# Designs tried in a protein design chat: VH-VL binders against q5slc1. Part 28

Target 1, 112 residues: q5slc1
Amino acid sequence: MGALRGRWAEEEALRFLLGKGYRLLWRNRRTPFGEVDLFMEKDGVYVVVEVKQRASARFGAPLEAITPGKVRRLLQSARFLLGRDDLPVRLEAVLVHGTPKDFRLEHLVLEL
Short names: E, the ipSAE of ESMFold2; O, the ipSAE of OpenDDE; V2, 0.75 times the mean of E and O plus 0.25 times the DockQ between their complexes.

## First folded at step 16 (VH-VL; framework fv_cixutumumab)

Design u6 (at its last look DockQ between E and O 0.04; V2 from the best seeds 0.00; counts 0 for: pae E 11.8 > 2, placed apart)
Fold by OpenDDE, look of step 16:
Structure u6 (fold): chain C 112 residues (1-112), chain A 119 residues (1-119), chain B 108 residues (1-108)
Amino acid sequence: as target 1 above (112 residues)
Amino acid sequence: EVQLVQSGAEVKKPGSSVKVSCKASGGTFSKYAISWVRQAPGQGLEWMGAIIPKYGTANYAQKFQGRVTITADKSTSTAYMELSSLRSEDTAVYYCARDFVYEYYMDVWGKGTTVTVSS
Amino acid sequence: SSELTQDPAVSVALGQTVRITCQGDSLRNYYATWYQQKPGQAPILVIYRDNKRPSGIPDRFSGSSSGNTASLTITGAQAEDEADYYCQSYDSSGYHVVFGGGTKLTVL
């Protein structure tokens, strides 16, 4: 997401993940390979989290923006932020469905 | 052992379309991407595009944008590559390959599908 | 879009060492992958992430990278190593896979 777009969704995603024991390292971090919404750590593993806001409350909507290229860019962004490429990185997505007043979260782990 | 089984050889007329299938067996279809790579006779490898079947999301080489469509059916563990407006220079062997995006490689390849375009 | 360049052909004597080099600006940012291809066959992965060797690939195959280059080295070339070798990486955007032009290796 853009720096000024979907802030409420990102905030809810962050709150959700913090509640699950994730630790925030960076948010809305720009790299030469794109912007990372949330860069976090969980149980010693670095996690790039892509936050997606959906107007619909329907779960299971396609992650149309999570293409192979997007995955590569997120990995490269993580690599850049870490300054090294020998550490494991996991990609995750949090889909925020609905509105600020009524929303649901869907947490996805990209197992590629 | 993971295998990618591709559909049989095709002979097409210029201007027509071809749809090649790639069925995966022996693995988890939702844990990798599928890349499509072609090779014209006596030429090198040329990447066409790739899809993440789990999400149905795809990228395409600029050369083929608007002419190629890559899809996947998770229920049958099958990926598809459709190329339209065929021309003679599209004559090639078309490969599908398991693309582990996290590892930056394609490790399992289909045997290839020969597509011949001739008038 | 970025491109990768390889020498079209190289030769090596049996038991000797040969290095195949791939060059491209994208290699500064992205890993190099190497594939071996013999006539009438699909490519086989031999090196990934610049210097990682998949299981089943002989240890005479090794990879390295530096700057805008990546190299595949065969230390002690065998007759069965005669094949085409392709480097592969990604363009600057990361959205597109890019192959080198391929190098035909002849074992003398």
Scores: ipSAE 0.800, ipTM 0.918, lowest interface PAE 0.5, mean pLDDT 93
Fold by ESMFold2, look of step 16:
Structure u6 (fold): chain C 112 residues (1-112), chain A 119 residues (1-119), chain B 108 residues (1-108)
Amino acid sequence: as target 1 above (112 residues)
Amino acid sequence: EVQLVQSGAEVKKPGSSVKVSCKASGGTFSKYAISWVRQAPGQGLEWMGAIIPKYGTANYAQKFQGRVTITADKSTSTAYMELSSLRSEDTAVYYCARDFVYEYYMDVWGKGTTVTVSS
Amino acid sequence: SSELTQDPAVSVALGQTVRITCQGDSLRNYYATWYQQKPGQAPILVIYRDNKRPSGIPDRFSGSSSGNTASLTITGAQAEDEADYYCQSYDSSGYHVVFGGGTKLTVL
């Protein structure tokens, strides 16, 4: 899949999280364990954020399941980026429904 | 200030290929996409495809799928567009442009590379 | 052909106001961007995200969008505004760039 799909959605997700007091550390970082869309920090907790785009404006569309393997890869990616494995890490998702001119955000916080 | 410097004009025979280069100077090459847009004599602008050099990921207009290959070399800050199986109707000026895809615009354009396909 | 339709040509008297239109179904969901191109030159950006003006573009240029139609308006047209104008947006997938056919503006 090309990386050009959903770039507007990622920008809107980033603005949303910055407005909630998150601090951006990295974005779109490749690691040996996969790519991290947004890597952020809030209140001393490091946050791996997955941004998912839906074409439909319908809110509440099913979330792609985060498997144990996916969680492990995200955690290992965070540890790789931090250079240590003893810091608190949280997994979150921002679902962006619709189009650039008519979108809605759904924020899911999956505490690790 | 970012500047896009393109390779020089080319004259090609039908059935051959052309590879146009686009070198970015000033600023970071991997912080945006590079789009390729052509314009035949007296005609409008036609988007061919784009690449995000950071990810090495390209996508192409359907019309050119299978004939165009867009690549990037981060070490030299250069993007390339190769068009194969050239026909006379491929005669055009080929532009590269800095493309802020998620902001919906292209702000810096190369000066264009004229490709003439003639028997 | 194009998913975005523009009139091939429009004229405006010096100092008057002109509106260049761009029509397409994708404009209901995706922003319009406008480029100016003079003969022998590369296009330059004049309006993005329907109605935003980049630094260095005179404030006589403005943009708007409603329904499936986007417009570029030039108030107080100047001789140097004579050029081709292209609208740009995306196809229904939002992933492929689409240009309108272009409008030649003649300043009388």
Scores: ipSAE 0.008, ipTM 0.603, lowest interface PAE 11.8, mean pLDDT 84
ESMFold2 (binder alone), look of step 16: mean pLDDT 91; pTM 0.942

## First folded at step 17 (VH-VL; framework fv_cixutumumab)

Design v1 (at its last look DockQ between E and O 0.72; V2 from the best seeds 0.00; counts 0 for: pae E 2.9 > 2)
Fold by ESMFold2, look of step 17:
Structure v1 (fold): chain C 112 residues (1-112), chain A 119 residues (1-119), chain B 108 residues (1-108)
Amino acid sequence: as target 1 above (112 residues)
Amino acid sequence: EVQLVQSGAEVKKPGSSVKVSCKASGGTFSKYAISWVRQAPGQGLEWMGAIIPKYGTANYAQKFQGRVTITADKSTSTAYMELSSLRSEDTAVYYCARDFIYSYYMDVWGKGTTVTVSS
Amino acid sequence: SSELTQDPAVSVALGQTVRITCQGDSLRNYHATWYQQKPGQAPILVIYRKDNRPSGIPDRFSGSSSGNTASLTITGAQAEDEADYYCQSYDSSGYHVVFGGGTKLTVL
């Protein structure tokens, strides 16, 4: 139970993106530049997806902000996983608000 | 054509704060970051931090953590950099630059704002 | 080290080729970008992502990278190329932008 607490949000984000025609390549992959939650592909573009939970977190770690530095680390992680830097990459986020029984999703495309 | 228009020169006393503005004309804050870079007289370029104005999320160079605050107002397409606890070594020209994170470059720079800290 | 090291000054005879170098461990993982700055002016972008040249930059400017070293090459240097040149990359964490110390190019 404890090992799967954060994974419900990721599963819902994955299901949502699969339903939009994204294809999953990898998930939960560590790189020297950080961890990639979902690494996907859509229409010939490789997509790094960050999944963020929006629940009461006053006893947990702060939610990781999507800062310029975080975006850069995700981009470099994608290029590491691909083994090259000449392929099209896009960064996205899925914000999962609520609880496993009562949630909603917000999908952000990071155009930068 | 995007231009970054910065506020005018300032003279400050040690221990005070300065807030420099950077307005994007000819565009909106929806598709890039804004970086702040300073240059002391006769010295090189020094990155201070950056913000993604669309989300209001910033990160800072370790040297300035705790002294610098970078904000943005999307409704006016203006970014701000505030530096507190000023010292004489903070005398510099302060630039804002459009930062395309995906492309690894800053292509449009403001003209710079001279801040002089004199005791 | 997360620092980028540049020689402080380099000279070139008019019409000759010059190479300005930038060294740092982070260049093994992150591309270098190059800026030109003339006295009293803001920097301008001249090379990004190793060897890409923005529109309006003369084709005598080129970039290269190998290992922990990036280079800016100016072939057929002209008087207007006299300027300070800065390399820019990121630290090992990827959170922070870093600049080299700058190289003053003198065209003789």
Scores: ipSAE 0.417, ipTM 0.818, lowest interface PAE 2.9, mean pLDDT 87
Fold by OpenDDE, look of step 17:
Structure v1 (fold): chain C 112 residues (1-112), chain A 119 residues (1-119), chain B 108 residues (1-108)
Amino acid sequence: as target 1 above (112 residues)
Amino acid sequence: EVQLVQSGAEVKKPGSSVKVSCKASGGTFSKYAISWVRQAPGQGLEWMGAIIPKYGTANYAQKFQGRVTITADKSTSTAYMELSSLRSEDTAVYYCARDFIYSYYMDVWGKGTTVTVSS
Amino acid sequence: SSELTQDPAVSVALGQTVRITCQGDSLRNYHATWYQQKPGQAPILVIYRKDNRPSGIPDRFSGSSSGNTASLTITGAQAEDEADYYCQSYDSSGYHVVFGGGTKLTVL
């Protein structure tokens, strides 16, 4: 049920990013360092996208799951998937607020 | 040039708490993490935890889990490390450091804050 | 934590080459970072991501890695290189920063 619940949010996030010119490489890809929700490419930069679903439609809520360790794991996952660590990699998050019938998206770029 | 200025030395009794501050200047506080590392007299470096000030999210070393709290105030570009239930073995120099997670290094360090725990 | 191990002490003659090694399973997945620390001072970043040097670090400092090991090499040791050297990486989970026990380098 939890997996299915997250699926629609991921789908909407993907749709949103595709509309923004992102290209999908992998989705729901497991690595030794964790699972990557969306691995994409935009303008020659590889992008790891974390999709977060929230019941509340409120924007600006803290990204409680985006800890230093989480960032590190996502980067490592990306580099693992690429097979190299010398290519540009960016982390992003898409927050999906609400329900399948009424939702809003918040797109965040992690500039660290 | 980015600098990290830490609060002054502390002398504490066992069982009390200490809160050390780390103020960043000369850079963008929102583009890096802050790690806290301590060093007991004559001992090695020990990582305590880190925070991403931009998001207020933190990780802690297992050893200090439940006893350490790391926070940040973006408006003042200041990170804090609070350690409770102090023991004599907590006597150490406590450092904050700029942690570039993308590059896996800590390149700017504070001068350290000496915390002495004694009865 | 004992996830990264270093020899506690090594010595090198002035002008000679010395290698300080760090060993740990996590080094198979994460690069080591090296810090220099002199008495009464905060650590200074020396090497990161294999062989990268921050500005101000002499080119006699270099880094390498092999398997579950990472090494800091000083080619042509100078008297001012006498210090403690720490390797740093991350545990297998990636959530925790880990340091080696440190190596005290004596220049003879």
Scores: ipSAE 0.779, ipTM 0.914, lowest interface PAE 0.6, mean pLDDT 93
ESMFold2 (binder alone), look of step 17: mean pLDDT 90; pTM 0.932

Design v2 (at its last look DockQ between E and O 0.93; V2 from the best seeds 0.00; counts 0 for: pae E 2.4 > 2)
Fold by ESMFold2, look of step 18:
Structure v2 (fold): chain C 112 residues (1-112), chain A 119 residues (1-119), chain B 108 residues (1-108)
Amino acid sequence: as target 1 above (112 residues)
Amino acid sequence: EVQLVQSGAEVKKPGSSVKVSCKASGGTFSKYAISWVRQAPGQGLEWMGAIIPKYGTANYAQKFQGRVTITADKSTSTAYMELSSLRSEDTAVYYCARDFIYEYYMDVWGKGTTVTVSS
Amino acid sequence: SSELTQDPAVSVALGQTVRITCQGDSLRRYHATWYQQKPGQAPILVIYRKDNRPSGIPDRFSGSSSGNTASLTITGAQAEDEADYYCQSYDSSGYHVVFGGGTKLTVL
């Protein structure tokens, strides 16, 4: 059972977004379309946040996992959690680069 | 108003490759995906894959995985589709389309690029 | 399972109502989108995400769905509506776009 890889990165991403005025609704929620790391709200928009942890403290690494197909599955997960598909939803990513003692955050808003 | 301008018709030999371009004008290239859809003579529409130009991330229909590569150049607002190991069954019109993933539709289509594969 | 099935051809008398259907298991999870294509032209969007009509599409076009079936309805069919119609959704995984085989609509 349960490796806790990436949990520190998710906690840092959550703290970062809370500090930017986001409100947490759910975290680590399973859906038929995949698991949602953070489900949040900001200024009347529901936000699915994908958290990715990278061992390097360097920016510039490609966003290898954010494909059209992945975006579609995250969107459908949000609609499943909301129980409707007529509410405003936005997808975001927080890349956490480095280690717990030396990390940087990159915040990306996916406008699609 | 966004328009998608595709490269001209191509005639290719079996076993070669083709690279079709799709240039976006009249809007931002970073707010949508670009899908590639082909249509063989007298046949229906077939999705090949899509790319999010802002991130350069693509995924492909399973039947084309390994033969198709979709890329984008943000500086020129141009997407590319390259299909390798061509065969006669690849003769088709190849469309690019602006794909709004959130809404499940493609609203702006290029006029298509005819690719003919013959010996 | 992921395939979308359409009848190859449908006819309608001028001014009458016609329904074009699209069936597939993925329609239980992903709403259908509909395109119109005339000979020698690129497809155009007519209905998206079940029942939304883009600007410029006449209100005689409407969409609906139930279970694994989506429908495009044209009321008061006009000669200009004669075209091929494609439904679009996704495969069961959600990663791949899927089109139906198309329906040729003839207006008599």
Scores: ipSAE 0.482, ipTM 0.826, lowest interface PAE 2.4, mean pLDDT 88
Fold by OpenDDE, look of step 18:
Structure v2 (fold): chain C 112 residues (1-112), chain A 119 residues (1-119), chain B 108 residues (1-108)
Amino acid sequence: as target 1 above (112 residues)
Amino acid sequence: EVQLVQSGAEVKKPGSSVKVSCKASGGTFSKYAISWVRQAPGQGLEWMGAIIPKYGTANYAQKFQGRVTITADKSTSTAYMELSSLRSEDTAVYYCARDFIYEYYMDVWGKGTTVTVSS
Amino acid sequence: SSELTQDPAVSVALGQTVRITCQGDSLRRYHATWYQQKPGQAPILVIYRKDNRPSGIPDRFSGSSSGNTASLTITGAQAEDEADYYCQSYDSSGYHVVFGGGTKLTVL
């Protein structure tokens, strides 16, 4: 997330994942293949996390931006950051629904 | 073992639309993408687009943008490719393929659906 | 947009080695994937991520890359290897899949 407006959502997503035992490696990292919101590690596996903010506080909003191309870009970004392409990388998404005062988080694991 | 079973051959008039189906069996439909690739007679492979059935999100080749629609029904593990405004140049075998995005390959292919566009 | 180029046809004597090369700017960023296709059949994955073989693909098939090129090598060509071979990669954006024009391999 490049805009300051989405910083609170990213912060909440990060806090959420840290609480679940994820370890932060990079955040808001630009690569030739695109930006990575959160690059983390969980149980020895590298994880690219896409943070998406939704205006609605309701769950179930579609991940319109998580297209095959987006997935490829995230993977390439991860591999670029790692400097190698032989390590497993998992993609995840955290949807932040609502406002800073009233929000809910939806955590999705992409198993592609 | 995962298999992709495609719908049967189609004969269409110019200007009409065709919708080809691709049903997956023997695996988890939500764990991969489906790509559509066509091949005109005597020609090479041409990528049309791909969808992540789990999320219903798709990308399309620029050549087909606005004319192709790729969808998926998770309840039936079936992907669809609809091509509108058909032309004679659209005569081809259309393949669906399991696209493992993480590995950057398509490892399981349907047998293809022949679509013939003629007046 | 990105393009992948292949020689349209190559030949190899039985038991000899042949290399099919794919060239394109996208190969500087992405590994090539290779498919084999025989007449009337769907393509078959033979090499992915430069030099990986799927289960069931003979070890005489190998992959390599250098700069903006990727190559499929068949060491000890067999009669059944006669087919069309396509390289595949992605454009610079990663949003689009691109195929080479294909190479028809004749085994003599």
Scores: ipSAE 0.808, ipTM 0.920, lowest interface PAE 0.6, mean pLDDT 93
ESMFold2, look of step 17: ipSAE 0.475; ipTM 0.823
ESMFold2 (binder alone), look of step 17: mean pLDDT 90; pTM 0.938
OpenDDE, look of step 17: ipSAE 0.783; ipTM 0.916
ESMFold2 (binder alone), look of step 18: mean pLDDT 90; pTM 0.939

Design v3 (at its last look DockQ between E and O 0.88; V2 from the best seeds 0.00; counts 0 for: pae E 2.7 > 2, grease 19.5 > 18.9)
Fold by ESMFold2, look of step 17:
Structure v3 (fold): chain C 112 residues (1-112), chain A 119 residues (1-119), chain B 108 residues (1-108)
Amino acid sequence: as target 1 above (112 residues)
Amino acid sequence: EVQLVQSGAEVKKPGSSVKVSCKASGGTFSKYAISWVRQAPGQGLEWMGAIIPKYGTANYAQKFQGRVTITADKSTSTAYMELSSLRSEDTAVYYCARDFIYEYYMDVWGKGTTVTVSS
Amino acid sequence: SSELTQDPAVSVALGQTVRITCQGDSLRYYHATWYQQKPGQAPILVIYRKDNRPSGIPDRFSGSSSGNTASLTITGAQAEDEADYYCQSYDSSGYHVVFGGGTKLTVL
C-alpha cells in the first residue's frame, strides 16, 4: 500500500534528529504549498526536514533535485505553519538508505 | 561589495547555441541562488531559470524547458546559461542575478550580456 | 494564471505622490518585490517582501499590499525617479519567478 511506504524511514529520521537535540513541533502537516514531513526546532531556528528513502545504503548518492523552486515551496510551507514570515527557518534533509533491517542515515543541512 | 561579471556580447546565427557566463566576486558562491533573466528590445523582464550553485540543482521556466541549461562551477564562482536552437526572438539582454530565496528578491544584477540572433 | 499585471505608463508631477500597482492572484500568497530600471542599465532592487527598503533607497519609496494587489508608492517624486518599475513574485507553485510587464514612470 502506497500510504505505508516510508513510515519506518521517517520514524528513524525523527529518532535520529531527536537524539541530536532537535525538538519536534509538527509531523506530516499538509499546507497549500505542500506537505512538511517533520517540522522541528533547534537553538531558536525552525527547521523543515524532508525525509527521503533510498533502497541502497550507498553514501554520496546524488541529492534529490532540491531546486530553487522546491526550496521556495518548503519555505512557504514553514511560514504558513508559523503564521508569519519573520522567524528564522532552515531547510534540512535526512536520507535514509537501505531497508528497515539494514539502513544508514545521511543528514544534510541545506545552506542558502 | 558583491559583483556579478558577465561575458561579452554575442552575435549568433539562427539554430545555433549561446553560453553566457556570470562570475561572482566577493562572498561565497554557496549562500544564494543565481537566476537568469532576459529582456528583449523594448520588452519587459522574463525569468528563464535558476540554480543553487552549492548543489548544482536548477529549475527552469516552462517556456524554456528543453532549450536552456543552467550550470555552476563552485571552484570558479561562475554560473552559466546555455540557450540552444536560437531564433530571432531570442535577441535580448541576458542578466544574471543573485537570488536570495529566503527573502524573495534578487539584489545584485550583472550588467547584462547582449545576444543578437541574425542571419 | 500567474500573470502579474501593471499599467504600462504612469505620470507624476515633480514633488507629487505616485502609486504604481501590480495585480495577480499569486500576490495573495507571495510577497511582491519591486525593481527600478533605467534605460541601458540593469534593474535595481527598491522594495522587497512587500514593504522593506534596502540600504541606499530613499525613504520616499514605500510598498504595500492588500489581497491580490501590491503597490509601490513614491512620495515627493524627483526627476531621477523617472524609470521603468517591475513587480516580481512567483507562480502559485513557487517553482517559477514571475515579473509584471513593467510601468514606465514619467516625472513631469
Scores: ipSAE 0.448, ipTM 0.815, lowest interface PAE 2.7, mean pLDDT 87
Fold by OpenDDE, look of step 17:
Structure v3 (fold): chain C 112 residues (1-112), chain A 119 residues (1-119), chain B 108 residues (1-108)
Amino acid sequence: as target 1 above (112 residues)
Amino acid sequence: EVQLVQSGAEVKKPGSSVKVSCKASGGTFSKYAISWVRQAPGQGLEWMGAIIPKYGTANYAQKFQGRVTITADKSTSTAYMELSSLRSEDTAVYYCARDFIYEYYMDVWGKGTTVTVSS
Amino acid sequence: SSELTQDPAVSVALGQTVRITCQGDSLRYYHATWYQQKPGQAPILVIYRKDNRPSGIPDRFSGSSSGNTASLTITGAQAEDEADYYCQSYDSSGYHVVFGGGTKLTVL
């Protein structure tokens, strides 16, 4: 996301994940392979979190942006940030549905 | 052991379309991507595109963009590659392969589907 | 943008060592994967992520990389190693898979 665009959604996603025991390492971190919204750690696994804001409050929206290339770029970004490619990395997504005044969160684990 | 079983050989006229299937067995279809790679006679490997069946999202090589459609049916563990507006240059063996994005490799390949385009 | 280049053909004597090299700008960022292909067969994965071998691949196969190059080395070439070898990686965008042109290895 841009510097200001979707910032509230990212903040809510971060708050949600922190409440789940995730530890934040980086946020809005640019790499040669793209930007990582949230780079976190949980239970010894490094987690790249993609935050998506949806105007609709409906759950179950397709992850249309999670293409093979997108996954690859996120993984490469993570490995770049880690400086190594032999550590456990997981991709996750947090979908924020609605508006700052009325929103719902959907947490998805990308298992590939 | 995971296997990818592809549909049989096709003979097509120029301008027509072909749809090749790739059925996965012996594993979890939702745990990997499927890449499509073709090889013209006596030529090298050429990547066409890939799909994550779990999400139905795909990427395509620029060369085939707009002419190729890759889909997947999770209920049957089958991926499909449809190529339209066929030309003689599309005559090739078409492979599907299990693509482990996390490891950056394709470790299981189908035996290939021969598509012949001739008038 | 990305293109991978390989020598179209190389030869090696039985028991000798041969190196097949792949060159491309994207190799500065992405590891190369290597495939072996024999006539009438589908490609077989032999090296991935620079220097890893899948189960069943002989240890005479090894991988290395330097700068914008990646190499597949066969130490002690055997007759059955005669095949085409392809390197594979990704373009700079990461959205596209790219293959080298392939190298035909002849064992003398």
Scores: ipSAE 0.824, ipTM 0.923, lowest interface PAE 0.5, mean pLDDT 93
ESMFold2 (binder alone), look of step 17: mean pLDDT 91; pTM 0.941

